VHH binders against q9y6x5. Designs and how they scored, part 465

Target 1, 379 residues: q9y6x5
Amino acid sequence: LPPKLLLVSFDGFRADYLKNYEFPHLQNFIKEGVLVEHVKNVFITKTFPNHYSIVTGLYEESHGIVANSMYDAVTKKHFSDSNDKDPFWWNEAVPIWVTNQLQENRSSAAAMWPGTDVPIHDTISSYFMNYNSSVSFEERLNNITMWLNNSNPPVTFATLYWEEPDASGHKYGPEDKENMSRVLKKIDDLIGDLVQRLKMLGLWENLNVIITSDHGMTQCSQDRLINLDSCIDHSYYTLIDLSPVAAILPKINRTEVYNKLKNCSPHMNVYLKEDIPNRFYYQHNDRIQPIILVADEGWTIVLNESSQKLGDHGYDNSLPSMHPFLAAHGPAFHKGYKHSTINIVDIYPMMCHILGLKPHPNNGTFGHTKCLLVDQWCI
Short names: E, the ipSAE of ESMFold2; O, the ipSAE of OpenDDE; V2, 0.75 times the mean of E and O plus 0.25 times the DockQ between their complexes.

## First folded at step 23 (VHH)

Design um13 (framework vhh_8dlx_2; at its last look DockQ between E and O 0.90; V2 from the best seeds 0.77)
Fold by OpenDDE, look of step 23:
Structure um13 (fold): chain B 379 residues (1-379), chain A 121 residues (1-121)
Amino acid sequence: as target 1 above (379 residues)
Amino acid sequence: EVQLVESGGGVVQPGRSLRLSCAASGFTFSRYAMHWVRQAPGKGLEWIGNIYEDDETYYNPSLKSLVTISRDDSTNTLYLQMNSLRAEDTAIYYCARHIWGEARTTAFDYWGKGTLVTVSS
C-alpha cells in the first residue's frame, strides 16, 4: 500500500510554547515520534506565504505568494484573505497535493489549508472544503479522516488547518499567560482528538502525521508604534501591506518616497526592492513592491492610529519568536528523536520522499530531515 | 474614533432591489479597502465582497451577479447595490474596514452595527 501522509497546521503556534506550557497530548505524540524544536520559516513570516512554502519547498519570491495582502501592478489585481481564489496568484508553483495527484493515481484531501480550494495548474484537491472559519475542527477532522479511510483512488496526502493559536495570539499577545494557557490547552485537546480519531479508525499505526505551524507570535505594545503619517503624506504612495512589513507603492518618484521614509524610525528598516537583504530571499518577484518597510521585533507600523493587536507576526524570519515547531509520527519517522532546527522549505522534499513523489525544483534540503526518517542514514 | 454606520435596510419584496449605504468617519476612508458581509438568522458570517482604494472590486462567486459594491471617497460612503432579492438574502448586513496582512482570523478591524434586510412577500 502506498504511504499516507497527513499534514496538520495550527496557525501561529510559536515554538517555545512547547517549553512554557503543558501539552500532554502533543508531548505523547512527540514521545512516540519526532520533534523539530525550531523551524526557520520564510520571510515574510505570514500565513499564506509560509503555508505555501511548506507544500512547495520554495521561498516566497519563487512561489509568488509573497504576503497575505498582495497587489500586481500589471494586472491591477489584489490578493487578500477575502479574495484568494484566483489561480493567478498560486500558479507560479506546484503544491504537493497537485503533484500527488498528477504523478500517481492517487487522491489528495484538504481541510482549510491555504490554496487547497483553488484550482492550481487546472488541478484541485480531489477532496476539499471551501474555506470557512465557522467550521469546527471536529468537522474538519471528520472529513479528513473519512477521506483518508474510504476514498478511491485512495487519499495518500491530506492537509488539515486550524486558525488557533494565531487568532488568540493577536488578541491577547503571547505574553498573556492566563489567556494563552487556556487557548493552548484547547489546542492540545484538539491534538488529543486527532490522535483518538485516528486510533479509532485504525489509521494511527500506518498513517504518517506531521503537526506543524507557519509562524510564531511576538508581543506588541501601544508604546511601540511607528506612525508612517508622521514621515510621509499618504497621497505619495499606495499601501499594499502594513505591519510589520509594509509594502509601499509610490505614487511619486520612488527615490523621493524612499528618502521620506528612510529615517522615519530607528526601529524600522527601509529597503528599496533591489536592496532587500539576500538572506530573506524576498526580491525576485514582481509582486514585491518597490519599497518595503520592516519593523523591528515587537514594533507595529500604523497609519496615525492605534493597533488593536497585542501580538503579531511577519517579522524577520531569523527571530526565534517567529519560529514554529514540527512534530511527526508514523512508520516513516523515528520514535523519541528530537532535532534542533530545520528550514520550513525542507519539509517539502521530506514529504515527497515519504510519499514516493518526485519533487519539483525547490529550495529545501532533504539532507536536513534525514535523521527524522527511519529509512535514511543519519550522520 | 472610527465609526461605520450602515443604513438602507428594511423590508422588501422578492425580486426588488435595495441599496445599502455605509457612512465612515474617524479615519481617512480613501486609504482603506472596505468590505460588505452579512449574517442570516442562525447562520454564520458570509462575505459578500470588497472594494479597494483603486475601486477594484471582488465578490463572493455565489453573489456576484446580484451585488455591486461602490464607494464615494468625497462623502466617505460605501455602497452595496443588491438586485433581484430573494428570501435567502434576509440578513443583517455589515460594512467592515479592511486590515492589511491579516489572514484566516480577523480580516477586519472595525465593523458597523449592521442594517437588517428582510426579504418577504
Scores: ipSAE 0.663, ipTM 0.863, lowest interface PAE 0.9, mean pLDDT 95
Fold by ESMFold2, look of step 23:
Structure um13 (fold): chain B 379 residues (1-379), chain A 121 residues (1-121)
Amino acid sequence: as target 1 above (379 residues)
Amino acid sequence: EVQLVESGGGVVQPGRSLRLSCAASGFTFSRYAMHWVRQAPGKGLEWIGNIYEDDETYYNPSLKSLVTISRDDSTNTLYLQMNSLRAEDTAIYYCARHIWGEARTTAFDYWGKGTLVTVSS
């Protein structure tokens, strides 16, 4: 019987929500498994890049999904949430579900993880749902468990994606205790439903389950806006991405655009591509634009307008507010173990180990996660 | 303030064509990507397609052969041309303004009241 793994993401689940809110079901999951209190994600701290980093073990510059909004000047292709299906964008890496299902007698299943409804290297997840935000968590879970239980060849790797608490975090802000308590209680109930469904179907004891997220959330305010239109005429550049990391494609001399922006706000760092800090690992891809603007935590870059968001993410990946957590349970994992931190790219080689897959070249370090695993010596 | 006003809806026979308009005001229309979205009775929102400021267009694969999106930046107007209309194309049609850099859980920041298209008879 081959080892099986279910990877679950609750989008925008900030690590310190675990300390600041009640999660009886998630805490029971952790008690019988492992917790990584902080996962240091990749810059920029956005949804598509970080979900792809989890399943490839690569920095954004290396896997090519460098933002939620991208432009390729050579092909004139645009990428956005509405327009994310062109394999062109995804083909700079091989995600774990492709590697998995190309093994003998294995298949992969997906409920809406970013990229799983795309034929990457002409290979799409063996079982998948096309992305549709109106599909309930229950239906996503029913499909995943059906595929885990009934497929031939067997599903050995499955993914499950849920949009909360990210959507509510943007709407209310992470500091709105009343609204976020309601949202996070619903998330905890979904985790309870997940565990209960796996138990009812006889999957719980022999399935490895990872519950994690892509990023956190920070509080925003109408008092913390950076107005680009006050600093530069909109005709001088094409805007590829706006906030909190703006991607600027100059229409005129790049140095002239840089000079107009460099003193725009003390709450924004302006980088020429070659000057982007090395610690970001965010430089060596043509999809990274010639100028990026990085707002300080809690600041919003706008185009002479107010912002409707009360929470946001995408900031410097050193910020604790941007970090998710990771919890795991199953035969591969210890029981009752807590670990301080790993890098998000470390999840991929760990998953490859659990599944018995040869990892592609990646930026993760297996040694960082070996203390979570029962078959490893932790020193 | 940002305003989006759809027009051109009405009752049409199956197999016919219809062109919808969206008049934009209160922002620099030419710098934004714009979207068309519809909602059929009893169904959720369905993305139709978009057009970027450089006139590049993208479509929902299920609708790609049936629709064309265009824009006129001189009149701040977005268009949706629909061909070979079917009963299931009965819906309220909305234009919406693009948000950069959001994924999976972020709606458009502005959208209009919609225009009703009924495909009947």
Scores: ipSAE 0.783, ipTM 0.909, lowest interface PAE 0.8, mean pLDDT 94
ESMFold2 (binder alone), look of step 23: mean pLDDT 84; pTM 0.844

Design um14 (framework vhh_8dlx_2; at its last look DockQ between E and O 0.85; V2 from the best seeds 0.81)
Fold by ESMFold2, look of step 23:
Structure um14 (fold): chain B 379 residues (1-379), chain A 121 residues (1-121)
Amino acid sequence: as target 1 above (379 residues)
Amino acid sequence: EVQLVESGGGVVQPGRSLRLSCAASGFTFSRYAMHWVRQAPGKGLEWIGNIYEDDETYYNPSLKSLVTISRDDSTNTLYLQMNSLRAEDTAIYYCARHIWGEARTHAFDYWGKGTLVTVSS
């Protein structure tokens, strides 16, 4: 009776995988629900920033998770996957699970969505798993469904995160049909397991489920390297992030560093912070470094070394290769409806609507998702 | 190319201290964050902590009272000081090089072969 929502992310699931590979379970999920064929994500097209944009409705400059690697010069704090739990980094926004569980008689549950094991504004998800990549999808799902069925106050919002196909996309590249077919079949089987588990527990008919991703993946090559050490001595700057968007903190005059970099490669754009294109919405946060380098699609910035990755992401968010999809099923959603595109920041106000939550100020537009919802007039 | 070589492992009694070293070569050590990771028998990998190029350190909360990470950029060496060793600290200890911009995947591109520490009476 009360509206419930499960938000699922399969990291690095490029939108066109749906057309290029077979997904019998996911296609059945879509057939009985809705599909958004392309979700335009936020720049930079990296994991932590885009997962936080989904749950806050904000551009990266506004929510403060501006990259997977960050540095704050005033406090000398570092952020990375291994040390991501300082609330300092997360407190510039309020994610939906915090808003949800502060409502009367509601709680939130989380299986490893970025940020859900952090006390953001002194509030951590009511039920959560600390991040541990060794924990199977089955165990994550079992905990989520246990909490959905057995919690007081009831869990009305839950999240579930899985590392694939991102990990394999980096390892093999999206053009490796043999390996990616095997990987994507395993992911489709997990989606089948998810649906079957929800049916067996009596949740399927009354739970809203969103299956989405944070970004896509593009093919890399040893023929497309930008050797930064050939252009600038490493002593002139501190490297905060490397590829495909490098974040450069000058140790000498900023203009001197810029001048050494500006002609480094025709396959790399070099921006002073104030010159970053407005369409990126990536300028107005102190965590964005004074100089960024943006590689062209499929190009890799390296430090006089070969690259070990065959696929990567983080590129310009206008690139179709960077776009994920969104599929959804449940009582709030139409059956058999396909929509061409939304912005990833639009997911937040849609989720707030489904849950009956007042959204915080955000960059999303509810009208972009109205046609997915049965309680809205699609005009 | 890039090489990481751990040393200083061996058999030690409970309650003792041990200092592990990691000799780095083939890259500009001073610009990289470096990590220590361990694997106990029959268990998964456990992150111990790291040190950034500016000497800022971060530790696994369960271990931070027991370990100290340091670096010497003049000798390209990473250190792990372990105190008050317990039987559960028996593991292979690895040093690993940080890679920028990774999330939820393995955040290290190069590993040493590891050094075995056995804590037994």
Scores: ipSAE 0.794, ipTM 0.911, lowest interface PAE 0.9, mean pLDDT 94
Fold by OpenDDE, look of step 23:
Structure um14 (fold): chain B 379 residues (1-379), chain A 121 residues (1-121)
Amino acid sequence: as target 1 above (379 residues)
Amino acid sequence: EVQLVESGGGVVQPGRSLRLSCAASGFTFSRYAMHWVRQAPGKGLEWIGNIYEDDETYYNPSLKSLVTISRDDSTNTLYLQMNSLRAEDTAIYYCARHIWGEARTHAFDYWGKGTLVTVSS
């Protein structure tokens, strides 16, 4: 039987939550599998870009999902959570579920993972749910496990997405121990439910399961605001994305806009597109706007308004607060092994290996994950 | 203070048209994309569509043929034109302000109180 892989994402699960809170179910999962303590995600550290990097192995400039909010100046199209169904935005890369179906005539399944309800390269997941935040984790899990168990051709790759603890992180801030403890307990319980369901169905021993996240969360404050309106008149530019990485489309001369913003705050770096640091791998795409503003950790860019969020993400991907974790269990993985760090793009070639797929060109390094796999040598 | 106030709801017969309005105040309306959403009795929130600052519009495919969204920046007003109303269109309709860079549950930062639309014979 072909190998099977379930990829699970809990949005905004900061890596150090594992050190600061109790996760009996997740710890049991890890004990019987592997843990990567820190996953360096891609810049910007937002939901859509990082989820697509996980399943493509590409930096954002390469797969084309460069933010949660995008604008294409040529076509005048907009991308957001509400209008994310146009293949135009996704077709610059091939996600693994498409590869899985096209290379091996297998089926893929998806529950709420970004991009899975969109035909990409004229291919959509064999089984999928249209995104609906109102659908419970249980229902998502039930559908995924049903498809894994009863599909023909068999589902060999499945994705499962959940919006917590990101939503709560935004609301309460990651430093709210009382509220975040409650939220994270619920997440651990969901992991318990996942494991129990897989065991009940007889899938647990043969199914490879990866539990990961797209980004972390940093504490924000009303005392750490950057007001753009204090620096530049709003008539001089169109805002494509705001905080903590603002995307600026000038309506006047770009240099003039830049000069007005460059000294706006000591807690914000202003880059012309061509001057964006190479380490971000965030330059070579037309969907990146002519000017970007990058706030320091914990600072919020605002438009003459206060921010209601107490936590946020999207900051420099080198910051530990932005990093998620990765845990895995199944026949492909060792038991009781812990690894320090990988890059988020490294997950793709690993998943391809597990599934026996030929990976598309990607930015991941298979060598970084060899120590997690039972069939590989670890030096 | 940011305020969104929906109006124009009421009881209408099937097949009729209705135009909803959303009056915005407390912020620079022209700088924000705006959304319409609805919630039917016993159902979850359903996205209807949005309009961006440049008047580009996007719609829920299930509703596209039935709705038109427009805006008047001079009066800070958002509109939802609904045609050929059906019983299943009965819901509370909300306007919401877009928040940049958010995904999924955080796509909106401010909501109106909503206006009830009841479609019945």
Scores: ipSAE 0.793, ipTM 0.910, lowest interface PAE 0.7, mean pLDDT 95
ESMFold2 (binder alone), look of step 23: mean pLDDT 86; pTM 0.862

Design um15 (framework vhh_8dlx_2; at its last look DockQ between E and O 0.88; V2 from the best seeds 0.80)
Fold by OpenDDE, look of step 23:
Structure um15 (fold): chain B 379 residues (1-379), chain A 121 residues (1-121)
Amino acid sequence: as target 1 above (379 residues)
Amino acid sequence: EVQLVESGGGVVQPGRSLRLSCAASGFTFSRYAMHWVRQAPGKGLEWIGNIYEDDETYYNPSLKSLVTISRDDSTNTLYLQMNSLRAEDTAIYYCARHIWGEARTAAFDYWGKGTLVTVSS
């Protein structure tokens, strides 16, 4: 039987949650598999970009999903959570579920993973759910496992997405131990349900399962606000994205806009597009706006108003608070092995290897994950 | 204080048209994209469509032929024109302000209290 892989994402699961909270189900999962303690994600550290990086192995400038909110000046199109189904935004890369179907005549399945309900390169997942936040984890899990068991051609790659603990992180802030403990317990219970369901169906021993996340969460405060309106009149620019990385489209001379913003706050870096630091790999795409503002960790960019969020993400991808984790279990993985760090783009070539797929050109390094795999030599 | 107030709802017969309004206050309306959403009895929230600052509009494909969203920045008003109403269009309709950079968890930061539309013969 061909190898099978289930990729699971819990949105906004900060890596150090594993150290600060109890996860009996997840720890059991890890004990029988592998753990990467910290995954360095891509800049900006937002949901759509990072989820697409996981399944493409590309930096954001390369796969074209450069933010949760985007604007293309040529076509005058907008991208957001509510209007994310235009293939225009996704077609700059080939996600792994498309590769899986086209290379091996296999099926893919998806439950709520970003981009899976969109035909990309004229190919859509064989089985998928239109995104609906009201659909329970149980229902998503049931559909995924059903497709893994009863599909023809067989489903060999599946994705499963859940919105927590991100939503709660935004609401309560990651430092709220009481509320976050409750939320994270629920997440662990869901992992328990996942494992139990797989065991009941006889999939547990043969299915490769990756549990990961797209980003972490940092604590925000009303005392750490950057008010753009105090620095520049709103008539001088269009705001494409706001916090913690603002995307600015000038309506007047770019230099003038830059000069008005460059000293707006000591807790915010202002970059012309060409001056964005190379380490971000966030320059070479037309969808990146002429000016970006990057707030320091824990600071929020606002428009002459307060923020309701107590936690946020999107900051510098070198910050530990922005990093997720990766755990995996299955015949492809060692048992009881822990690894310190990988890059999030490294997941793609690993998944391709597991599935026997030829990867598209990508920014990942297969060598970074060799120690996780039973069929590889670990240096 | 940010306020959104929907109006124009009521009881209408099938096949009729209805125009809803949303009056915005407490913020610079012209700087924000705005959304319409609805919730039918016993069902979850359904996104209808949105309009951006530059008047670009996007719609739920299932509803595209039936709805038009527009805005008047001079009066801080958002509109939803609905045509050929059906019984299944019965719902509470909400306007909501767009929040930048969010995905999956919350696309909106402020909501109105909603206006009820009942389509009945």
Scores: ipSAE 0.820, ipTM 0.920, lowest interface PAE 0.6, mean pLDDT 96
Fold by ESMFold2, look of step 23:
Structure um15 (fold): chain B 379 residues (1-379), chain A 121 residues (1-121)
Amino acid sequence: as target 1 above (379 residues)
Amino acid sequence: EVQLVESGGGVVQPGRSLRLSCAASGFTFSRYAMHWVRQAPGKGLEWIGNIYEDDETYYNPSLKSLVTISRDDSTNTLYLQMNSLRAEDTAIYYCARHIWGEARTAAFDYWGKGTLVTVSS
């Protein structure tokens, strides 16, 4: 009987929402399984990079998805959410669904996890949905459960992605308790629906389920803007990404651009690529631009305009506000166990262990997650 | 203040071509990527394509052979050339300004009011 795993992401689910809001369905899930209270994600704390880190076990510099907006000067290729399908961007790593479905008698399925509709190393998930934000959670779940139940060769690894609470976190900000309470209640109801669906279809007892997220969310304000145009003429550089980590491609001498920016705001750190702190593991890839600007928590870099966002993410990955959680349930996991912290890159080797896959070289540490697993000594 | 104004819509016979324009004002047009999006009656939004500040273009694969996006930074104007129009191309066509660094939950910060294109079968 091959082991099966469903990996679920609710985008932008900040870890401390669990202590500040009511989640009866998620609480029941955790009580019968495990909780990791904080997952330290990778810098920059953005959606595409962190989703790819979960499924590759690699830092962004190593897997090549270094931001939600990227530019390659040699090929003149651009990457954004609208044009994210070129395998060029994704091919610096092998995600777990590729490794899984290349095993004898195994398939992978995907409901909109970033990258699953791209032929990475000429291989796409065996069953997948093209990304479309208008497709309901119920439809995504129905497809995933149908594939888990009815496929030959059987689906042993599946992913499910949902855009909330990230979308609402940007719109309202995490400190808007009234709106975020309503949003988070809807998400808890979706978790309840997921568990109920799995039980009704006879999948619940033998399927391992991980519920996690890519990052958190911090409060923004019109009082915390950094006006980049007040510090440097826009003709001196190409802007590759803006906030809260701006990616700057100089059009003139790099040192001259750096000098114009270094004193722009006391609420922004300006780094030459070689000076990016080692703890970010964010230096050794050509897609990382020669200068990056890192805003302090809650500050927004703007181009002589106001910002419409009330919440944002992408900041320093040491900030608790940027951290998601991880919960898991299934035959591989202990019941009623809580763990303080893991690194997001540790999820990959743990998933490989559960599935009986040989992990590719990666930055994760299996020992960090072994206390979650019934087949391991917790030491 | 940022404004985007589409023009060039109307009734067009199948098989003909049509060129839409989007006049931009209130921002430095030449530094932004720009998008075209459409909405057919009773349908959701459909992304057509975009053009970056360096004139590099990307298209919805289903429309790639039928459309061309261009820009004129000297007049702050975005263009959509549509060829071999079909009844299914009947829609309101919008131009939109790109937002950096967003994924899956936000795509554009400013939209035009749209221009209606009707392809009479």
Scores: ipSAE 0.816, ipTM 0.921, lowest interface PAE 0.8, mean pLDDT 94
ESMFold2 (binder alone), look of step 23: mean pLDDT 85; pTM 0.860
ESMFold2, look of step 24: ipSAE 0.791; ipTM 0.913
ESMFold2 (binder alone), look of step 24: mean pLDDT 85; pTM 0.855
OpenDDE, look of step 24: ipSAE 0.754; ipTM 0.895

